# VHH binders against Galectin-12 (LGALS12), part 11

Target 1, 336 residues: Galectin-12 (LGALS12), of Homo sapiens (Human) (q96dt0)
Amino acid sequence: MSQPSGGRAPGTRIYSWSCPTVMSPGEKLDPIPDSFILQPPVFHPVVPYVTTIFGGLHAGKMVMLQGVVPLDAHRFQVDFQCGCSLCPRPDIAFHFNPRFHTTKPHVICNTLHGGRWQREARWPHLALRRGSSFLILFLFGNEEVKVSVNGQHFLHFRYRLPLSHVDTLGIFGDILVEAVGFLNINPFVEGSREYPAGHPFLLMSPRLEVPCSHALPQGLSPGQVIIVRGLVLQEPKHFTVSLRDQAAHAPVTLRASFADRTLAWISRWGQKKLISAPFLFYPQRFFEVLLLFQEGGLKLALNGQGLGATSMNQQALEQLRELRISGSVQLYCVHS
Short names: E, the ipSAE of ESMFold2; O, the ipSAE of OpenDDE; V2, 0.75 times the mean of E and O plus 0.25 times the DockQ between their complexes.

## First folded at step 4 (VHH)

Design a03 (from m09 with V100T Y104F Y109T E110K; framework vhh_7mjh_2)
Fold by ESMFold2-Fast, scan of step 4:
Structure a03 (fold): chain B 336 residues (1-336), chain A 125 residues (1-125)
Amino acid sequence: as target 1 above (336 residues)
Amino acid sequence: EVQLVESGGGLVQPGGSLRLSCAASGFTFSEYSMSWVRQAPGKGLEWIGRIYTSGGTSYNPSLKSLVTISRDNSKNTLYLQMNSLRAEDTATYYCARDSTTEYFGSGTTKWFDPWGQGTTVTVSS
């Protein structure tokens, strides 16, 4: 679509992502252990968009794409690529290509191998519509990928190239992308049934209850990272992440207020200190909160953006016993 | 300033093994995927493999059985273990910060930034 609303090219509104990590002179971020590293979700990327899939694809991994199809869209594509090469073009294990410019909109799926397209798989009755928002879930199984659109299973595609060779995601064409999520945790109950297709947020309960209590049996150590991944609810009011000690005092709480779009640190005594940063929580969008603990304080990153640091005053990290998460969110991952 | 310094190259006999190192400085090493690429004399660049921030790896399929990429974030160092070396593995080996983690818009074509000075591996008897 031409300007204005949702119709700046594909996928861009004007957002300030300029939130520099303000590093003190001589201050360095401690290395994050590889076992803790998760891929952050991406919000409002500019299309064309290409990114690395951390750890590549494996059975059980999911990629979620939220966006809007412009009113004047002809086509877009989502490519799961093998390797990262400018020339020659990389192999594409799974090419997902909705086409709207025809009298009967449809999806073409294919594989690009050695620079040559294979036989097209055509899927009729496209659930995507020009001018409408969508949620697409790519669920990677052992033998095939399953694609769900707006809560309904839509198609499946049997791999023609090894899934383990896929390490890159590309998004191209006439699409407004609002969020890209990478879920390493199956949102469905493990072992209870075959891995289901469909929209996980409509067809299942969240894996973690909210409010969530996550135990810290040995407390926290300098250099330790807490990772919280989830989805903001449709009509959010507030969201908190709180650290509690053995006496149930909360020496530090991160609070997001959706009414005024502010983030704040709340002390043990209820003192509120506003965070001077853009409000990077959005209704119905994935988020990742990363808390890095250091001697005497912690650093916050949200959706890959460093939002600053706060002091925990005289609080000893080893005395912390519980991480509590509450408010207007669904939780998929809490790691400490 | 971002710096990458490769080391560990040299003369090795066919069937031998080498471990290459890449010392990184001037950026937060743990926040970037890293790649190895090589260039044989008079030939083009060949991508060897990538290691993600998670520690997961992705390799050029033609080389996967011969190489292993690892990293030590505490030392800001990237490694390439090469086994069963062949004469065709003779090349200059480069490490690269992998900018493909994310990029913006159709105007960006960077896949790697920056490349080091390289270290030469010669496989000969």
Scores: ipSAE 0.000, ipTM 0.126, lowest interface PAE 17.1, mean pLDDT 72

Design a04 (from m09 with T101E Y104W G107T T108K E110S; framework vhh_7mjh_2)
Fold by ESMFold2-Fast, scan of step 4:
Structure a04 (fold): chain B 336 residues (1-336), chain A 125 residues (1-125)
Amino acid sequence: as target 1 above (336 residues)
Amino acid sequence: EVQLVESGGGLVQPGGSLRLSCAASGFTFSEYSMSWVRQAPGKGLEWIGRIYTSGGTSYNPSLKSLVTISRDNSKNTLYLQMNSLRAEDTATYYCARDSVEEYWGSTKYSWFDPWGQGTTVTVSS
């Protein structure tokens, strides 16, 4: 398995599962061992939803979707993308597209390369039904992705673009998503058409208090990622993500102003540096903020899109002790 | 009915400048981000840049020093100023209503809706 020059991500981060909530209607699910999870799950995202896949895709990776197909659904799609560009449209290594609006419901899979759709692969029936809940697993192998629905093997698709170029997940269309999970290993037997009937996923729908304070006991180290996920409130004013040191000074703050539709970096002294980027915060929509610490600076990604960077002394970043989030948002998770 | 009408193209000499316009109708222009894209003969689509509802801009890094996008909401008009034109800038130029929702939620293969008829720029001596 070759890796691009420079590697994917520095080090491996394991996110512990704590205080999971069991689904009240229906069965309790067996827990997945923490060692299989490299990236926090996301709950109740608003579609359309776009997010970064930590370390990108590689053989052994699994992505899980739990949700419901609306009664009036025409179609939805799940896209495993090469980047988060809004324009031009990113290459899509694997496009999974159930269609309900036809006399014979079916699934289309395809690849988008250089802005052009390739030859469709078609499955003449749906394992998914309007009005029904589902669990979809995407199991990434060396040569192909295997898709299971509700514990049963459904289809497979051979890659036409390198898997290693995929770092983004997009979910669009007529679908209600309850949870998105990311796992670093496939627990299913390779080549089997039968997947275990037991669904080992825990359903969790936490809501964090805002303002939220999250400890950074060792500060920030190169390669470390801060993740903030939530929903923008209906009538938002401001949203801030602030990094604070031992003296409670805020050497860097990311501020979103909804009235101006602007993003800015704010220094310890209140100096404002506008980010020349799209304002991807929308009322009542899911957001994901990633702050990537690398080479003496912080890089910002929002909803899978890289938006900008700010330079900071590496020593100053190592002295940070608190991440504070405030403003017109509801929070699902904060990780460092 | 949504309409976009590009204009201002033509024959221009290398090193020259040109300003393209896009007249929009049939929708509330001020509520949409707008983009410019181009297609050179025999080549694929190339995104030039975008102007947001806030008036902020984002450009293709390879073109940033050569182009400026602006808008006049009172006239429902989008502009593209191009300087230091080269033979490789020969293309049909399109304006597009940019919809993040339609782009992210699109069930068709189109990612801009709608595109105008385009205006052709030929850079030749």
Scores: ipSAE 0.000, ipTM 0.126, lowest interface PAE 17.7, mean pLDDT 73

Design a05 (from m09 with S99T V100I T101E Y103F G107E E110T P114Y; framework vhh_7mjh_2)
Fold by ESMFold2-Fast, scan of step 4:
Structure a05 (fold): chain B 336 residues (1-336), chain A 125 residues (1-125)
Amino acid sequence: as target 1 above (336 residues)
Amino acid sequence: EVQLVESGGGLVQPGGSLRLSCAASGFTFSEYSMSWVRQAPGKGLEWIGRIYTSGGTSYNPSLKSLVTISRDNSKNTLYLQMNSLRAEDTATYYCARDTIEEFYGSETYTWFDYWGQGTTVTVSS
């Protein structure tokens, strides 16, 4: 059941939250320019959430977190980590920990080094409020990270571990995450600002059409990764990820059946091979499917869990022209 | 227990005709589309055609002029009529229970959840 992410998630709080994101009539946010995006954004992840920061952290990189603080929130944390191991626990270069269930709400920042917490830095003015939406920006400079909330500078924290050792982001606790973005601050311009001025930017969850067709002009090569991210609909029936050739034959299809709670590989003519693994799709929840092409085979991972492999010959991979996704899902990310 | 049992295979001369049957049990036959699939020696599976619950049919374009699929819901039986048989039609022939699902308008996905054991047709002089 537990993802390798820090060990605690109050499941009832995650499911008891209604998603009350309605914009007021006069409220509008501009989308973030594509030139600022360093890696594909994540929308509506399940907390606890742990992900790789592509290329690690460096001065000039910005991480954006959009979300809502639940009405009953006690605390949450955002950790910038040196790896994702559970035992031993990874070093945490920057631990950002708002606490709401105190007489004076505050933020604790700290570093975990060699399994030991260092001296706490405490920030008494908490710009975050229970029941409210927020936009948090983590701007990584040469000597310190600067944090802004809703377009206003909130705090700063000097690094105690090398920034170059950070390659993992972890989000834990009482928070509803709408989007995680990985951005730059225009590293090609001398004298770039510390943080953006003006109105807040918003990462919008795109709605790709379903069924979704994604071209594979050169087919697939060993070492290539297909990424599919989305949300399962409220009353799901089936979900398929299909690799198709120019004649619309589907030599391999991944099929999820919600009635049976089964996952299967389907051959060109529909012969079914069940995958002996937990069914990690949940109504109205985030999913991430990774298909990894290695050593003459196709490996599957779902929500960070490796679930199995199926054989595919290299000649068949070269003939593929289309990735097709269909069924009871909303899609926001398809990459090959 | 779902069962599909093919029969009617055997040796036939080139240019001849043959009718295959598939007896279905363990489910409400009239509520399912049914397909025929074949596998020639040393080759992969080749879809022949499908018959819908309405009685309408859909065929592999490469085989359309050579075959006819029909069903008798009162007997829970599926049929494949083959005419003008050639040596290259030598194969094991399977019947399969077929599902057709439409997702978000015009996309239709078909898959086979139960297969028979197959019946062998040999076309030789």
Scores: ipSAE 0.000, ipTM 0.146, lowest interface PAE 21.5, mean pLDDT 75

Design a06 (framework vhh_7mjh_2)
Fold by ESMFold2-Fast, scan of step 4:
Structure a06 (fold): chain B 336 residues (1-336), chain A 124 residues (1-124)
Amino acid sequence: as target 1 above (336 residues)
Amino acid sequence: EVQLVESGGGLVQPGGSLRLSCAASGFTFSEYSMSWVRQAPGKGLEWIGRIYTSGGTSYNPSLKSLVTISRDNSKNTLYLQMNSLRAEDTATYYCARDSVTEYYSGTYEWFDPWGQGTTVTVSS
């Protein structure tokens, strides 16, 4: 039976779903693990919507859902599923089900295992409102998922099924979806009390100008994270992420060379230091670069994986005025 | 570990004013943006506003005319000044550490409040 958990007044609704049969853009390129390449965001999908989660769910994965609750909405659901079968219904490791048709709106969370719903978890505080836009974040940890709504922690749900079995996202019911995004949680924050938590980004289709100049009026301080998200062009040559001072000198540049498939740190004097790590940039694939600034240095993560570090004078951080990104990329987000 | 201790709450008459404090320890206070959040009895969390490392501020539009956030980095202390208090401002007030910078315009904030908060009751 293709039915969401429970019924509602004035009648019950039955939601059907289907697996997309068209290949995702990522599947047409290099045959590498999807976990190394960010899944492209989806804009304005038609509900009911079912899609594959590239590489499946694991600790450190984040799913973003931006949308609007219709004025006449009764309920909607977001399901993290083990497949997309209609008969039998797939197991659902995490069922997130806001309900608006009651005198006091609430959220039900549950698990569907072997065709049977388990014990409901109910949350009386609903930040979601009919007629309003929202941003929901699903933050997948080792033992539980944390859900935030409009920038505030909302609930948490301890897994009853292994995360590693989840490979499908389903969205059903009375919801207008603006964007669905798939991101990795800041790898420098998970398991560390030293580094500040990174704030998520709203995923949209706008493109930033390239070359992109992002101002750093006060320079950089220890604990600060720079985040760059974008798409590699079809026929890439190279791209750079450069930190520049007030005299336009570049004490640190990260350079990706597609011909050589190499990453390198480039000093102010043009000295090149190769990064001994896999080259995780591919034509027409999304990427995420994180730079964590610490006393005396920088740490690099690419697509959620820590790849390397380089030294930098503490005084040089205070003199930085510009983050500049140039080359064979389209940019969606730049954050400092 | 990070520790945040709120103080300054109490009973206030409608139309009165109150200043709350938050004492921070366990991290370099001057390097973080700080936020105030409140929770009325039986209600969800409501974000009040943020102060950036630069001293710039951002407020919940529904509260902007009623509150002012400030900080004293030499004392590792965050402040919330509230004026023209109403019965609907009765809540437990929490401070929270943020990682947001003023060089990026985000559309949301995620954080957990720290400490037990300080309670403000507005009644006659």
Scores: ipSAE 0.000, ipTM 0.097, lowest interface PAE 22.7, mean pLDDT 74

Design a07 (framework vhh_7mjh_2; at its last look DockQ between E and O 0.01; V2 from the best seeds 0.00; counts 0 for: pae E 16.1 > 2, unsure alone 64.3 < 65, placed apart)
Fold by ESMFold2, look of step 6:
Structure a07 (fold): chain B 336 residues (1-336), chain A 123 residues (1-123)
Amino acid sequence: as target 1 above (336 residues)
Amino acid sequence: EVQLVESGGGLVQPGGSLRLSCAASGFTFSEYSMSWVRQAPGKGLEWIGRIYTSGGTSYNPSLKSLVTISRDNSKNTLYLQMNSLRAEDTATYYCARDSVTEYYGTYEWFDPWGQGTTVTVSS
């Protein structure tokens, strides 16, 4: 009698698909305080999804991944990459690869360096379960990343590449992603040795008005990147991303048309040049458009997939003054 | 040598049905997710759907009611069943090996692609 029982049974930690404290039925979810959010979250992306980590990684940052493992999942991976989404085969500082379709479900962790996979680190007991929702936290420390699943420590991985080189997150495979968050929380403060409780994201984060005008007061130079993140409306017609010069002409417009599911570059005079690439915009699904400005033009990526390029001389790039986004989207981020 | 060969295209009337096949060789078919993609004349590529190694599927929401993807791992063959075809479904249809599980860069989403088979839907 004398004391409450409070511990898990021996051995259940390894095989337990446990969930942290859930809210009572009918209880309203509290949003994550804005002061903890380091960049706008991603909601319901189409996988594969590759996105920029603003400011790169350093010790103290945390990435949250909320989602569901499909009933028939084989594997998925989360890659913390050194290089932007337009780089061919970037180095991967931390490859996190849960595998479900085996007699012994497990996680493979590894590093991709110079195009070569290094020695696999194998974690033989998988805390994730097919058909279940999850909340995964990646906590980046000085020497290692720690991973928790549903509030419980799961694994750790000592860095083999400098953490400071990581600036890109990729998500691939058999996973349904509900949210990705970027937070700056350290769970190992004095007096506490637990991971912080995971908090669900709510799709009530601040968003931008559409049409959106974003100033480019110095124009654009090679190496600059524009990132546009948003959510496609329920019954979309089209949307555009336009770059306008000081004379209010739009020498370059990217247009997504939902009636015929085409993506095209539109000239100032309305001529279209079709982009022969997958049309990866879907009603009520999140998207990321990345424009990389380089010598002689622009490169386009959608959800981390390079889709094409268009030419524009350096003088024309330097004359651009405004980025304008309009049409059948809700905007969550415009970053330049 | 990795190869994907589509077949079963042709002329169909609106409202008709058609079944496309994709024969795979040169890789362990059962270990890869596979996708169907199409390109209408003068249009961009459009993802139709994916079938996972387990046999589970996911579809482009705009096409979900019109298509069914299946696979036969014993024959290394991927299938696309299309029903209630419309004029806008006129396209070249490609099968593709989905390299998501072995992704190493942002532009390697599908590798390899087939040669395509043409479907024409006309009155």
Scores: ipSAE 0.000, ipTM 0.171, lowest interface PAE 16.1, mean pLDDT 75
Fold by OpenDDE, look of step 6:
Structure a07 (fold): chain B 336 residues (1-336), chain A 123 residues (1-123)
Amino acid sequence: as target 1 above (336 residues)
Amino acid sequence: EVQLVESGGGLVQPGGSLRLSCAASGFTFSEYSMSWVRQAPGKGLEWIGRIYTSGGTSYNPSLKSLVTISRDNSKNTLYLQMNSLRAEDTATYYCARDSVTEYYGTYEWFDPWGQGTTVTVSS
């Protein structure tokens, strides 16, 4: 009666994301409210992968998983954990487990509490396929997490443990991870395309070389959202998001100045209107800029927080033909 | 016998509104979360939204602006209000009881399902 060799659980490599605050020891960073802090994306982590979620999970948090299902994949799991302890095993508030080795591929969701799995929840019609790339979005609400796969809503899971206890992401099994992102949901109710569609991160894409230009052949219409995600370089000078018309005039520009730590709207004529917000653009900080086009102007959100609006004539918005991004940033996503 | 019966489906013009009803019987309606699910021709099942026992709601983000789920526990009835209907909203709409074991908050499958009511959005 050969005792089944207890397959050694593959050693969880805990990748601690140390926020490289390579600030010079003396510059006291102005305390940024936690709500403005975004965890930078991780690219091509080795699985098993375990990381701390900065600030933990709360309603409005979104985790984006980009990857490929291997051709020979049996299963993988994404665990939202309460801690990173190896022994005892941490509670898992949300276990997401695609299974491919069955006649009917499906997802199992569960909660681990006190070392015991609870009742499994099953979702049929798994849209993930072996050999195919995927984009999975986990959107955490007040009562449940919603999961989309490749831009389509797939499942929801009601919390069995407090969301506030979750502070760790674990990825295990047969999965190639291209990127893990930690985002906030788009605060703009109208025009949000972040969920369920999502916008993947791109690493070292020629399209994201700075300075970069994106054509807006139809101009901008109310409800459209421009998304810019990136990392501030180590020695930043300035960062600029400019909307230009057909005549190459820039009727509206968002400018971050690192020297004076100011964020401002700049008019066509160079008039500056300061934006009253915490300065977020520190070296090696991840950021998201959202611009919502509305009748009468643009709304700005930084790192998921709305920061007000600037007035702009509708006609001017319709005449826009180019989005231009320049400055001391590495871009991970530009969507218009 | 636990039963769900959907009603209110039919032909509607683009931009129109429709309210679907689901009559529940055979169980304590107020003790269960309820969901709406739809299936378009040739497509998979799409979850629309849920209403909890508390009256709280959760929606598919893609449909949130277009749908409202409500319930009347005194009538054992679930409702789906749909506005600004599009051709893409053509589907069979199902009412489903969430298989929530109160104790474990676990969803395995919707059980039972109604027979569905068909909504056709066409000019």
Scores: ipSAE 0.000, ipTM 0.239, lowest interface PAE 14.0, mean pLDDT 85
Fold by ESMFold2-Fast, scan of step 4:
Structure a07 (fold): chain B 336 residues (1-336), chain A 123 residues (1-123)
Amino acid sequence: as target 1 above (336 residues)
Amino acid sequence: EVQLVESGGGLVQPGGSLRLSCAASGFTFSEYSMSWVRQAPGKGLEWIGRIYTSGGTSYNPSLKSLVTISRDNSKNTLYLQMNSLRAEDTATYYCARDSVTEYYGTYEWFDPWGQGTTVTVSS
């Protein structure tokens, strides 16, 4: 049971106590195409933070990160991942890791493949400073990612894993994040157009009142996605995402209960169907709920992780007129 | 060659205390965060805690009140102080150099690992 010692042990694993012992294969959601929705920005997430990159990474995609390095920061990392599994750890195509509390501050870049870290790429003359605001732009090209800091080119990293397998962004460590922006091709504009490089990213932290009512004037259509982003309060009890019709009946409600750490679908008549999945809501942490409408039902994803689906009469889904969110949350984003 | 050597394990009575040591060589010890991990007989690996280069610490919430991690950069040595030991603390204890990654405040990957030192809590 002892691990080999006296050197590097590639592929060595340490599992957290929170790692699920067994999981059923094939319980994942289908990918959501970029052509359906333009990915909205994320404001003031709490770290650690993990989110889905709509449509995944491809050449021409850009990710913008705005924030502040704390005065007492040791290190932080930004990971472009192939999924968000807890056990085992997913492959990481690009690991960007500034280190401040070393003899000479520097950036480490690397790849995690099949549970093994590869050769470190090290960049001296760190462009980031403790106590200072920054704007980092990740520009994904054909052969490499280019990283700019505060409008100046900083480094580049040649891919070691296929860029097309990357669908998840993770942010960890000693960093205060103000905004994360995704510069996607606008799906509502004729022709192959992309958002201009260097577009100023406006920091906005709109807060929606809770309970929040969002109109669905035409109901839900197949292929439509509902996005709810927010922050769980310090002493949460529950929160609900409810779809209501013109008669104020709620044929579909998603309920999160913090007391027993369970998720459930609740019917119009209060009948409860538990969702067999990890409870991915944490006090004072950012969350993302995605509901994808397909013929005859809704599929659920939480924090970039696909969960099960609920079946609903298609006619009932077309008659929905209101999305209502209530409970122990602050809301930043509601889209339909 | 990077080397980590754990020591200080042994037989201890319930309620007792024990301090484990990890001697590091082959790298600049002061530039790396370090972690402790344990594995009970027939069980999986359990992360105990981490110490940063500054001396700041992060612990597994289930173990926070029972353990303290410290380091001495002048001796290239990592320590784990354990108090109020119980039979369920019987395990092989490993030190590890932080090779990379904190995932949701816990660690899934380390490289390199030490050989381990065994702690048995029994009357």
Scores: ipSAE 0.000, ipTM 0.185, lowest interface PAE 13.6, mean pLDDT 73
ESMFold2 (binder alone), look of step 6: mean pLDDT 79; pTM 0.796

Design a08 (framework vhh_7mjh_2)
Fold by ESMFold2-Fast, scan of step 4:
Structure a08 (fold): chain B 336 residues (1-336), chain A 122 residues (1-122)
Amino acid sequence: as target 1 above (336 residues)
Amino acid sequence: EVQLVESGGGLVQPGGSLRLSCAASGFTFSEYSMSWVRQAPGKGLEWIGRIYTSGGTSYNPSLKSLVTISRDNSKNTLYLQMNSLRAEDTATYYCARDSVTEYGSYEWFDPWGQGTTVTVSS
C-alpha cells in the first residue's frame, strides 16, 4: 500500500484505506453554506452508524452522503428508519442497498414493515463504483425520494410508509463515510445564485474552542437532548462531558479514557462507574454523544448505539447550569 | 451452532512477530465479514480491523502499520499477522463474525470466540 497510515482532515479529498485517492485534480468542490444545513454535519463516522434525524423527515428535506466505496466492497446500505432499536429491527421506510459483488452490480431498494421485507425494487446500471469517491443526495419529496449520485439523477422510490414516521438514519456495510449532511435546500437546484447545479459540494465544519462551556440557563427538563459531535485527536488521552450546577459541582461526568479504552460515569465525589460497552472512540474518527434526559435519569447513546444509563432526580436536572466539554477532541457541534 | 476458536497466542519478546488464527464452524464462513478485537488487562475492547467477503481489509488507524488480516475460505480460517510487537500489545485477542446479514444488522460482533492471549515481555 502506497498511502500513509495517518488520518485525514475532513473537507479536502475523499479516499479509501484500501486504495489510492481517486479524486481527479480537475474536480471542483464548493463549500456548503451554513444556511443550507438543518442540523450539524457528521464527519468520518465509524460504520455501522446510526443517528437521529432532528425533526424527522418531511417533504423538502435532503440528506447528503459523501464517501468512498472500498475497492473490495461487497455491499453497503443506507436506511431511513422509524426508530433505532437493535432487536427487533425498526421499520425501515427506505432501504438503499448497492451491491457490487454480483455479475451485474445494482441497487436494491425496499421497505421493512412489521419485521417483514416487502417486494424489492431493483435499479441496474449502478452509478457507484468500487474504489471511487461519491456524493449521494437523497431528496425527500411528497410521494417519493429521489436519489442522485455525483450530481446526476439515479433512481426514485415511492414511499410505502409515512415519511413523517422516519426519525433515524442508519449506515451499514462496506463503505467509508467522509460526511453526512442534513439540508433544508437542494444545493443542485438549477439557477442557484450561490451554487450552480451539478457542482459537487463539500461539507466544512467550523471548530469550537476546547474546553467548551455551553450555558444551560433553565437547567434540563425531561425529554431534552444534549448533542456533542466532534473528531478525536491524533494522540488522545481522555475527554469528558460534564454537567455542572450553580455551585460548579459536577453531579455527572462522562469520561472516555484512551489509555484504558474505557467509558465511565464519574459522580460529584469522583466515584467511577464503568460502562460495560465496546470503546467506540478512535484516533482521528468522528464521534456523536447523545445524552437523553428522561424522567428518572440520563441515557447515553454513542454513534447511535445506546450504551447505558445513569440515575438522576429531576431536582438535580433543574439545578444544572453548564455543559462543559474538555480533552483530546475537536468539536463541531454542541446543542442542548 | 456457530463456533469461533482462536489460537496462536503466547509469550513474545518486544519487536517480535506473531500470527493468530481463528477457525470458524457452524456457518457459511465465506458469506461473512470477520473482525479481530482485543482487550488488554483492565481495559476496554479495541477493534483491530475487519476483512470483507471479497478479501479487502479495513484497519484501526492506530494499528494499520503493525497488523495484517487475511482469510482462507477453503479452510474456514481467519488470520491476524502482527509485527513489531510492543508491551502495549499484551491482550486477549478475539475473532468475531460481523453481524451483517443480507439486509444488515445493528448488532456489533456476535458471536465472539473464546480468545487467545498474547503477552509481550522480555
Scores: ipSAE 0.000, ipTM 0.211, lowest interface PAE 15.0, mean pLDDT 75

